VH-VL binders against Uncharacterized protein C28H8.2. Designs and how they scored, part 7

Target 1, 141 residues: Uncharacterized protein C28H8.2, of Caenorhabditis elegans (q09243)
Amino acid sequence: ANFISDPRSMFPKMVRTKNAFHFLQYFMGTFRRMFRNKTEMIEHFNYYDDQVKGTDCHIQEELDFARFKSYFDRYTRTHYNPEIRIIFAIMTKDSSHMTVEFHVTSQSWFGFEDHFHMIIRAVNDENVGWGVRYLSMAFNC
Below, E stands for the ipSAE of ESMFold2; O stands for the ipSAE of ESMFold2 at other seeds; V2 stands for 0.75 times the mean of E and O plus 0.25 times the DockQ between their complexes.

## First folded at step 1 (VH-VL)

Design lec09 (framework fv_lecanemab)
Fold by ESMFold2-Fast, scan of step 1:
Structure lec09 (fold): chain C 141 residues (1-141), chain A 119 residues (1-119), chain B 112 residues (1-112)
Amino acid sequence: as target 1 above (141 residues)
Amino acid sequence: EVQLVESGGGLVQPGGSLRLSCSASGFTFSSYWMHWVRQAPGKGLEWVAYISSEGSTTYYGDTVKGRFTISRDNAKNSLFLQMSSLRAEDTAVYYCARQGSYTTYFDYWGQGTTVTVSS
Amino acid sequence: DVVMTQSPLSLPVTPGAPASISCRSSQSLVHSEGNTYLEWYLQKPGQSPKLLIYKISNRFSGVPDRFSGSGSGTDFTLRISRVEAEDVGIYYCMQATQFPLTFGPGTKLEIK
């Protein structure tokens, strides 16, 4: 698959493909790299205000972009060896949309195994293929 | 106070080149996506190009693709538009515009700089 | 490319009277996530454009409540309930749902 830049995607520097399986593999790889390169996520989240949703489960509040960025930066600084796995995936009959829930586990620097859930919504563009259009993460759950 | 100030406009011959600059102040420039929008004399607005916050992603309008290059220098709080192979139809006031955080709209615009392509 | 059209192109109005501007797109502006990125800008004489409305109907900070936006899909309207002298200028709709970003041709609002 060729590297295709799509400025409308949340991750425009991610390798694009029309194959849903390959797309999920590329996404999971990109997510793992964010623990060593946080700027990749930060840049893409600055484009569409409704593409990112963060929640703090402990205080039960939605996070604006600045707080989401701060929470994610803290998480990637205090955790290592992220493991990401798909627990739920559903694709529309016409292969135009897909919703995926991931379970992420990682080791905290403070000696605990931590976990959280992340949901993405992806759209299959007829020319460039699958791209992430929406991402939701819950922190402190 | 957020300010954007364009400069570098002037008279240039067809086929020539010109570099526009936009100086940003009053905000964290490196955190924002930036755009160029132009307006020909007596005409409407036309979107020209954008550049992402770190400069890794760019996109161009069809009329300028291959001739114009958008770039930025975050250390100097500056946005640039390098224009080459200029044509009479590129005559316009060029505005730099800031894309609001977390959104698609242009929340702040500069005053514009005038480019005239004529013999 | 998405083509934006506006009607009327010239709108003379009596001070205090209401004004209405139509904007239409050649394609639906509903983005995949469900939002519609239709915006309205005002360019006053000798000034740069200023944001009035985003996502069809949301007023930007500092914009008076006499301005309102409505519409869906491909058909949108900007309304001014009572026009004031300071409202004169050219009004542009813009779509940000698809690249390239495209503006309407503008509607010139003038006082009679």
Scores: ipSAE 0.000, ipTM 0.518, lowest interface PAE 15.5, mean pLDDT 81

Design lec10 (framework fv_lecanemab)
Fold by ESMFold2-Fast, scan of step 1:
Structure lec10 (fold): chain C 141 residues (1-141), chain A 120 residues (1-120), chain B 112 residues (1-112)
Amino acid sequence: as target 1 above (141 residues)
Amino acid sequence: EVQLVESGGGLVQPGGSLRLSCSASGFTFSDYGMHWVRQAPGKGLEWVAYISSSGSYIYYGDTVKGRFTISRDNAKNSLFLQMSSLRAEDTAVYYCAKGDYESSWAFDIWGQGTTVTVSS
Amino acid sequence: DVVMTQSPLSLPVTPGAPASISCRSSQSLLHSDSYNYLEWYLQKPGQSPKLLIYLGSNRASGVPDRFSGSGSGTDFTLRISRVEAEDVGIYYCMQALQEPYTFGPGTKLEIK
């Protein structure tokens, strides 16, 4: 078994934004873009905290960043024409925390349209800016 | 139907103050950042101010910093621009515009505009 | 501040002919996310501006296929493959990379 390097270790670290709405546009833009190639997927992953945790409604245990990367890698290999829409967004008055629910649709290479909901909780770090601390994914739940 | 309706424009003397309002309908106002953009008679577009969905982030164009204040009331689906120390150069049609996070701040919905004339 | 310039400032065209408008920025609008934060707007006589193109090349909802945006970094082009009478108005490019957001001076498209 070989250890898998974090993809970001192969590329320069990117500076994130402290502006909440630039963060949302970059996050959604890179999400759409990651369906084109692996390098663009690595850029999307830069908007996640290294210790991000979360859930999938079909998996009992809490997921870590490596599992989410695996999910997105598989999903982008089997789907195209992604659309991502904000369903719900709320930010604390001090602009320190943000919760956003997205509705994602895409077309499967196997001939059907697929969709899921994705909820993120992001934190605005004073030095690096906005990063996702928690990610919940819901396929049919 | 998605729309923005501006009001509050009028004739004011130099040094005076005026408050513009923008009423939003047909979308969840509290989910979107909002902008004010102006256009002087026979001239081009100039971005004036931005306020985030929560009101926590506010940005102004250099020509209006310290004189104009943008605010919003999400319970009333309303955007405001308080204009103070008005100058002849502030004479313009003022548009409110909705930001679109998915399209890089693209102003996807615009109001019809309200006219502000600063004249002695 | 990012300065935007457009060329030509006046563009008379015959109906059915192609049209091209250039936009230049004083600094690169290509962000590390690989998007160009450039938009195109059309203001028809007596109307508010309407979004045509966002992120350099993406057509806004309801915009006909005859409109296309291209370019990267500091040089951008809006093309209309076959101009129609309803296309008359002033075309503006805008950068949304950083505050303050800035518009070009506008290009007036007129039917001959």
Scores: ipSAE 0.000, ipTM 0.508, lowest interface PAE 15.8, mean pLDDT 82

Design lec11 (framework fv_lecanemab; at its last look DockQ between E and O 0.06; V2 from the best seeds 0.00; counts 0 for: pae O 13.8 > 2, placed apart)
Fold by ESMFold2 at other seeds, look of step 2:
Structure lec11 (fold): chain C 141 residues (1-141), chain A 120 residues (1-120), chain B 112 residues (1-112)
Amino acid sequence: as target 1 above (141 residues)
Amino acid sequence: EVQLVESGGGLVQPGGSLRLSCSASGFTFSSYGMHWVRQAPGKGLEWVAYISYDSSTIYYGDTVKGRFTISRDNAKNSLFLQMSSLRAEDTAVYYCARPSFYGDNYFDYWGQGTTVTVSS
Amino acid sequence: DVVMTQSPLSLPVTPGAPASISCRSSQSLLHSSGYTYLEWYLQKPGQSPKLLIYLGSNRASGVPDRFSGSGSGTDFTLRISRVEAEDVGIYYCMQALHTPFTFGPGTKLEIK
């Protein structure tokens, strides 16, 4: 499939894979790169289903695709030197669903090291490959 | 559930103007690029315009360039088509359409359409 | 602009018989990612168009498996293995790779 909402192009961006290992490497790689600019943030969000839902421990309402993009847009403007690593990954026997917990660290312009945990639930769509269906963030929880 | 409802159609004279609206519900409107597609009486479908989720990218079909303006108000979940310098050949049913869940150019959801008639 | 053509423009079919609709584009619809940006829509009498097939060969939700799409590059086919009365309407192919996006002229499927 393609993502027509790209601000600079209507040409599709297709960066998903059906291989779980490659998905995790691409997800983490694009996550780090989104700290560089808005175009690379769009590349990272190509791994998220449009119907993605989730939570943050400081926000009681359901978060959706647009709110996650807004959250990370704000975060990446004030933080740098990101690191992301897998704490835990489980996949169903049929390779259709995956739950992954990441530990994320970064530095603010204040010089403090910030960190949070991020839990994703991803689904391996037969047409487009792995995509994030659910995201939970635990920043300073 | 996803719903798209067009409004603002009507009868207008050649050279006149008209503004169409599309009200969206049941999905996060501000995450999706949106399209207008039209169908003249007894004719096929014609793609009219596209606007990206943040309005930074806008494209028009060749027959409407310079006369139509697509816009959106994400706070009100609304898509608009301002039509100016209208011609008889702009007579059509106008549909708003949403791209698919997986971020592509195919349209899973269409509104019911609103009719624009350009005649003296 | 990419010119889309369809054949036939009118398709009378006997109930229960198979049917095929051809669509041809003036430019390749195969993207470098390996995906083909061709869609099929069905417009039943008095209704808005509805997605039938996306990315060349994938059925939209709720579309019976008697519908199938195939093709390569510039030549595409929609097949109905057994036409039913509810299938009447106008079938459009659409290319969604090259702006401006363009539709074929439509094929009217009717019961004879």
Scores: ipSAE 0.005, ipTM 0.507, lowest interface PAE 15.5, mean pLDDT 82
Fold by ESMFold2, look of step 2:
Structure lec11 (fold): chain C 141 residues (1-141), chain A 120 residues (1-120), chain B 112 residues (1-112)
Amino acid sequence: as target 1 above (141 residues)
Amino acid sequence: EVQLVESGGGLVQPGGSLRLSCSASGFTFSSYGMHWVRQAPGKGLEWVAYISYDSSTIYYGDTVKGRFTISRDNAKNSLFLQMSSLRAEDTAVYYCARPSFYGDNYFDYWGQGTTVTVSS
Amino acid sequence: DVVMTQSPLSLPVTPGAPASISCRSSQSLLHSSGYTYLEWYLQKPGQSPKLLIYLGSNRASGVPDRFSGSGSGTDFTLRISRVEAEDVGIYYCMQALHTPFTFGPGTKLEIK
């Protein structure tokens, strides 16, 4: 039998944090660092659940973990000086789910400014900590 | 399906003016920078102009700077090129081009082009 | 402005044979980020140009793997491992690091 159902299972997973504030700081920090190289990108994707799903209004199909990696791999090849800011963050009363909206800006080559909004839904897994379960990009679609 | 449709080409006299339009559909126009590229009859490609998604950054090629004005109307999904002081050398097929979402410097979609002929 | 040159300007090729097109820039296209800002476009007869290769070596969506781009700095090559009839047209390189963006003169590929 073949037991590998998700190619990303070949990558080591770090232990995430159960602290919501630390999760947001590390998520944003690793987001900025993934523009530097492939190794830093791997660290950012440690915060995405295997079953992550999402949308982008520029891409008609539903996105999964592999498609998000492809998206950001292409984006980071053509953009630099990323900035990411929290617009809002809302957490359930039991601290098990969080919705966060970010505003992301970057520069394309020659310094043209680019932007998008990103909304995540994160889940605080009992064993692993906070991870992104859903991601929606380009909020003003 | 991403579509870019140029219009407004035609015959004009030297020194005249013409406004080209590009109608965009199938994508979020207001999130993309846009370019104009032209091709003179039987010749190669020449980059003409760029406008950022919010019109805050605009660049022109050397041969058109001061005579052409690029603009956009995000509410109407439309890109424009106002051409003034036209010369015979401006005779070309004009394409609007959308860069990749990932970068403004390579063009993954091109319109069919509209022809501008400058002749007396 | 960055001057782009291409060689050869005309390239007749037997079907199934490999083809190679050279492109040179008057300035380096390697940015300090490590990205190379050179693109290749194909304009088939009667059509608008289509992106083949971006950032030196990445194939655009739908481009067969018989196309490859290589090179760094000022010297670049587009290779077609086995030319097919659908590959006829004019191949342009373009630099996209220095404003204004500039294209090479084109290489016309024809089946002989």
Scores: ipSAE 0.006, ipTM 0.540, lowest interface PAE 13.5, mean pLDDT 83
Fold by ESMFold2-Fast, scan of step 1:
Structure lec11 (fold): chain C 141 residues (1-141), chain A 120 residues (1-120), chain B 112 residues (1-112)
Amino acid sequence: as target 1 above (141 residues)
Amino acid sequence: EVQLVESGGGLVQPGGSLRLSCSASGFTFSSYGMHWVRQAPGKGLEWVAYISYDSSTIYYGDTVKGRFTISRDNAKNSLFLQMSSLRAEDTAVYYCARPSFYGDNYFDYWGQGTTVTVSS
Amino acid sequence: DVVMTQSPLSLPVTPGAPASISCRSSQSLLHSSGYTYLEWYLQKPGQSPKLLIYLGSNRASGVPDRFSGSGSGTDFTLRISRVEAEDVGIYYCMQALHTPFTFGPGTKLEIK
């Protein structure tokens, strides 16, 4: 295991926010900054639950946190100038769950603009606050 | 599984035109940029053209610029190379290539190629 | 355009021996991100090219660990620790930082 595949052993989980709007602000802000360097990327990883699962439209199997970390590591190596926008967001009445669709754009090293959609389901943990439990990555799918 | 199948190659006279097709399956074609690469008989590889996933960005190699047109139809999972004003030096095996999911500049899958022969 | 050169162009190797292929670019392939946009491809006789190494030193999926890539800037090396019969073919380096993308002339690896 390298540093990126197991950063929890090296970094204690920070207390997150219990406010949904602050969570979205911090999540999107750290997402933009993770393209700068490895330290910033690890800060973005703080907003994910250890048991996060999800899908990728290019891969048939369910992905776990280690695979998503690998994805972000590789994606940030080949893209720059990220922009992330909310397409829609919905929260349960009790403020315990939130589903958000993002549209992400970035510049490829090849010189064109790239884009994809990302859907998260986040859960508001009573002790540490909002964290991503499910992540679906979709490049126009 | 990922598959790329080229077709449309054949014998054509100098100055003629030919359209190559590449049929993609086993992945979400509309999410990937695509490339054409060619190889003349007994020679090395030459990059020909690139098109982004949405057709907004297109690049050509200097030898084909102004004569070849790359295009795609995402609904049909198809990539095209329209070749015009063909010359003897365009004789080659033409490959379509898919870049890696993580970057559009290294080719993790190649088709089998289709042969174009420009001869009088 | 970026010119790619390879040495040697012909490489006869005894089975089990190590092999080394050099690649040079006329311009730096080191991007401001810190990554080197140099790839290695192998074309076996009668087959389409296959990716071996990307971003200078990363092995592609399914590539044996006896293959390694190294180098930065303008000088690069592909090494095979123990050559096997199935490694016969033409090895190409490629730069993918500057458009148009350009390939080296190829190195033919053959068994003695």
Scores: ipSAE 0.006, ipTM 0.546, lowest interface PAE 12.9, mean pLDDT 83
ESMFold2 (binder alone), look of step 2: mean pLDDT 92; pTM 0.932
ESMFold2, look of step 6: ipSAE 0.006; ipTM 0.549
ESMFold2 (binder alone), look of step 6: mean pLDDT 91; pTM 0.920
ESMFold2 at other seeds, look of step 6: ipSAE 0.000; ipTM 0.525

Design nam02 (framework fv_namilumab)
Fold by ESMFold2-Fast, scan of step 1:
Structure nam02 (fold): chain C 141 residues (1-141), chain A 120 residues (1-120), chain B 107 residues (1-107)
Amino acid sequence: as target 1 above (141 residues)
Amino acid sequence: QVQLVQSGAEVKKPGASVKVSCKAFGYTFTDYYLHWVRQAPGQGLEWVGWINPDSGGTNYAQKFQGRVTMTRDTSISTAYMELSRLRSDDTAVYYCARGLEYSSWGFDPWGQGTMVTVSS
Amino acid sequence: DIQMTQSPSSVSASVGDRVTIACRASQSISSYLNWYQQRPGKAPQLLIYAASNLQSGVPSRFSGSGSGTDFTLTINSLQPEDFATYYCQQSYSTPYTFGGGTKLEIK
């Protein structure tokens, strides 16, 4: 009846963009800001497809969005001063698909600098624009 | 042409294990998730799990957790589903199917199905 | 798990009829709903993906609509080859779940 597994479903979706450059700017900007408060995290998650899948190098099970949300919830509570940068980005000639690797650095509240890599595969939906369909994370791998 | 070809019918006794293969043709094997779906005689469709052939990562329906193992061999474009500790109610046709757009857009094509009969 | 409820469980119709099949999700699945046709002794075939998109090679008499929790498959001007069982499926989250099926039979 009142079962809601994805908090994005509780709020109106923000308009996405069909421009790859704008998508990357919004994705990275909202990622950085989500360390400040939960409202920004919801904004960042608007750039993920509802059916996003992926992996973490420490887990053999394919992860869905709920698992990545849990990871980011925990990570944003234990780290500050995030930096995210593009390592590579490859887009199909028709601008329908894009693969991007990000390098993320941040400071742990326990006094260490942490690093991880994220690889996303994003699809440019004809109606709603760019959204992440696949997310792979490599923390200390 | 894109197609999935499965291994032949199996008859097993309760408590045994069965391993079904699914060989992919006509596309890049590592670009698409492969799903396993079963259908008991006269019943509907039941999702068993998926494997990502690129990473080897898997996701299984909770009902089958601990009894099912999905693997793949990229050198021969073949995925496998092994189901252990078989019971008579595991009797079903088992299908493999390719997930479109990271499985968000349904499954196409489907293999022809493998009948697994569990009887004494 | 997301429960998919399909109605009716069976329907009798004649060639040339318009038939509608409903599918309801126990929670919002956005537009991640797919429709399959299964003929006796055959594997299912994808008809409609992402609620309203016709799969390549599928006749235009098939159409899908809906979003959130309520979805409909429509077959306009039934042909003899359309008498089969139809399933809806959510691809929103694991585990993927199917409706109970609708058997379309000759009246």
Scores: ipSAE 0.006, ipTM 0.567, lowest interface PAE 12.8, mean pLDDT 84

Design nam03 (framework fv_namilumab)
Fold by ESMFold2-Fast, scan of step 1:
Structure nam03 (fold): chain C 141 residues (1-141), chain A 119 residues (1-119), chain B 107 residues (1-107)
Amino acid sequence: as target 1 above (141 residues)
Amino acid sequence: QVQLVQSGAEVKKPGASVKVSCKAFGYTFTSYYLHWVRQAPGQGLEWVGWINPYSGGTNYAQKFQGRVTMTRDTSISTAYMELSRLRSDDTAVYYCARELGDWYSMDVWGQGTMVTVSS
Amino acid sequence: DIQMTQSPSSVSASVGDRVTIACRASQDISSWLNWYQQRPGKAPQLLIYAASSLESGVPSRFSGSGSGTDFTLTINSLQPEDFATYYCQQGNSFPYTFGGGTKLEIK
């Protein structure tokens, strides 16, 4: 139940929020801003667990964080004006886990509007707060 | 029609520099990464690097770091690759190719530019 | 760097044959593997992306399979226009690397 963040301790130096509403606001806000530059993109990546795993409907294998970072790095270079909205959000009674589905739209530099769905499973870690443990992406699937 | 059109063949002496151009037609130039790939006579394909035409950001294969420079001019939808301190083993056809964003693949290729380095 | 090894380096075949080309990565690249065809004197053309997805306009006789480190390209019923060199390419990490190529020659 108790945790301490201290530069001299072995606890993580950077702490996220333990409030679910604030986590969703920060996650969505940094998602929108990551299209601006690499510093903002790194800030958005702070809301993921380093061991995050997930899927993409075009790939048969489970993806790791490096693959998702690569995907978003490329996506932000080819798209602009992102909009992200919650389709549903469910939190466990003890506020330890939540599942959220997002619908993302953006404008492609190729002249069309692009859409995809993103499902996250997030865990409220006692030391660092909410972080994404699983990410599922569906581009045109 | 979507296409990449490259500059013509070059013949250079060892130690010289060469600058190859790649002009984009039929799509928004800043929307796709552009890669440079070379192929020595009778050999396979070798990746040189990429440029983001929107930002001007680049990434080069370590083998070419310090000798290659990639640039672009968005006003004329043209990318450039300059290779310096040329050696005879730099003799190759140099291709530019457009990266398809979601698959890390190259879907549109220029016709290639033959660069010959000989004494 | 990720080393990509293709086998065989050349294969002789006749029209109507089924041909299989292998590509092996020196480390796990998931499904980030693309296949290209290069006809003599021409630039490469994308055939297959993400190991098994057929590029638009590519004939259905071409198929790709595999994941991790071992991949194959199959041509089900060889046509005259298929005599070319085939390359695999990993998109997992920079620098992007290509296999050494497989030359498909008339028997």
Scores: ipSAE 0.000, ipTM 0.508, lowest interface PAE 16.7, mean pLDDT 82

Design nam04 (framework fv_namilumab)
Fold by ESMFold2-Fast, scan of step 1:
Structure nam04 (fold): chain C 141 residues (1-141), chain A 122 residues (1-122), chain B 107 residues (1-107)
Amino acid sequence: as target 1 above (141 residues)
Amino acid sequence: QVQLVQSGAEVKKPGASVKVSCKAFGYTFTSYDLHWVRQAPGQGLEWVGWINPNSGDTNYAQKFQGRVTMTRDTSISTAYMELSRLRSDDTAVYYCARSPYDYTWGSYFDYWGQGTMVTVSS
Amino acid sequence: DIQMTQSPSSVSASVGDRVTIACRASQGISNYLNWYQQRPGKAPQLLIYDASSLQSGVPSRFSGSGSGTDFTLTINSLQPEDFATYYCQQYNSYPLTFGGGTKLEIK
């Protein structure tokens, strides 16, 4: 089997990126086009796979929260009836730590129900700033 | 209404090249992938590759890599498959077939051309 | 490459019979399997896609089932026009591969 023939095989490649923000922007942009061109989508995912080849999985990444929030706000405002739903929750922990948790789920497309579930947690720490502390993805069969 | 019409039969000598055409009718040419599948006399079906008519991107079976070239002309809704350095075992009916957009890594061939017989003999 | 094995290679049946054709993949392919019918001298036609989805315009006597490695095409109440060769095809992995075909013949 190769990467483009098994949707589940994409999960390890995608999660192995060193840059969570770049991954999210690419992933969301690519899925926005999924309805039109299978060959174009396969080419984009092949290109992405090549770009992240040899990249280790980093659970903890730094992310500019203002830019991240602006990106998601713009995306959801642009799509009146989005195929991808972005859900988030804000929670405050002891010691002034603030956690922003994003849940991203896909809608059904041509027989795929719940393509994936993605959880992103970003934490604000006075010494480190905003950083992605957790990134988990799973594709459904 | 949807129809794929292929060029006529070809007889070629070993070492020559053949170029088969597939003209699309009744749908938006750039909205569907086109695949090529061949069938040797009395044998089963063998996948050759595909082309995306919108972008011109192609994907070939490894067995044909280096010998096959797929192209298209969007102004006349026609796809082409050129196979070079022909051998006797390339004798087959070559079909073009349409695949709907299936970004889930799947593909199925909902409409087929009538086939083009390519005979390679001395 | 994923090898697709069809059984039987040929089957003899009468009009009105129920016929079952099997297709086996050499490795798991989920439900990424299609079935085609080919009449002598004609191009193949799609019957079933994604293992069990009936193509528009195909008679309801055709049905597909299975997942993983074992798949079945069933024809209920065989009609004269159904005498043809049937092929399964996987699209889980490149290159796309077809089964060897099952020829359905008049008994």
Scores: ipSAE 0.000, ipTM 0.506, lowest interface PAE 14.6, mean pLDDT 69

Design nam07 (framework fv_namilumab)
Fold by ESMFold2-Fast, scan of step 1:
Structure nam07 (fold): chain C 141 residues (1-141), chain A 120 residues (1-120), chain B 107 residues (1-107)
Amino acid sequence: as target 1 above (141 residues)
Amino acid sequence: QVQLVQSGAEVKKPGASVKVSCKAFGYTFTEYYLHWVRQAPGQGLEWVGWINPNTGGTNYAQKFQGRVTMTRDTSISTAYMELSRLRSDDTAVYYCARHDFSGEYYFDYWGQGTMVTVSS
Amino acid sequence: DIQMTQSPSSVSASVGDRVTIACRASQSISDYLNWYQQRPGKAPQLLIYAASSLQSGVPSRFSGSGSGTDFTLTINSLQPEDFATYYCQQSYSYPHTFGGGTKLEIK
């Protein structure tokens, strides 16, 4: 069995930029790269610590990379400078995939907070290498 | 009070194997990684690998891959590092050190060290 | 592997001095840098993690700074118990690597 850390025991990394939309575009651009292993993936990220948890309410969807980016761009466009928290839950190096947890905090027009919890799975495809093939999303209902 | 207590000094011949133990006290054994770091006499520190006591999962530095095996026994809160096919340049003090499951990787508590001497 | 270079390899100082030790990484490691103190015949002890965070129980005369490739450890007012060897360590990628050490000697 593959090892996945309890998200609470992982120190969430928070990336805060003046324009969160630009950061998400950059982050998704980086994820288009094919990472051969955990070390290569870690070397490409620069982020900050913050202690945060996601939500329990979720909608499970399987998305390809293009659909994931489209959804992510649409979701973040309505929110000015949301806080972004990244939790890495990396499976063993001998597995064919790694999981990255991505937390986005936003506020709806009605004043209710939306907490967006994403699980991004990077899968090693023999022809193209590692990429985003699976996305699991959770929302505060 | 957190403590990591290691087994005593070993003297081995080239080609032999050595197994060093590290017993944990004062915390929940399965909630922290245990790393192994060695130091040759008069030299600096060199990372060997880690074990996750909860899962038994391991990660070894490539230099030691194929010669090192890390295991644990959760019933006695003890981790083990076995190094095989010993060479004279494996002579070193071997330390165990703990690291939280946090995303920050630092070694907050260290064992006292085990001297392993490989000589003919 | 990420190479860690410390300078100087040794420094002579007197009690009450301000001492600065440098550590350089061969590539950017963000703030994934730790500092350890090792007294003769003893195991290393954590002083600073995440480049600038002081470990609980460590005297406030110790401070760390830097990000990316260049890091420093500063001891503001040297005490007799501070004469030891200091090591930096990157925790950014595997294998974890250490600097060659800086021996702090009595002048």
Scores: ipSAE 0.000, ipTM 0.512, lowest interface PAE 16.0, mean pLDDT 68

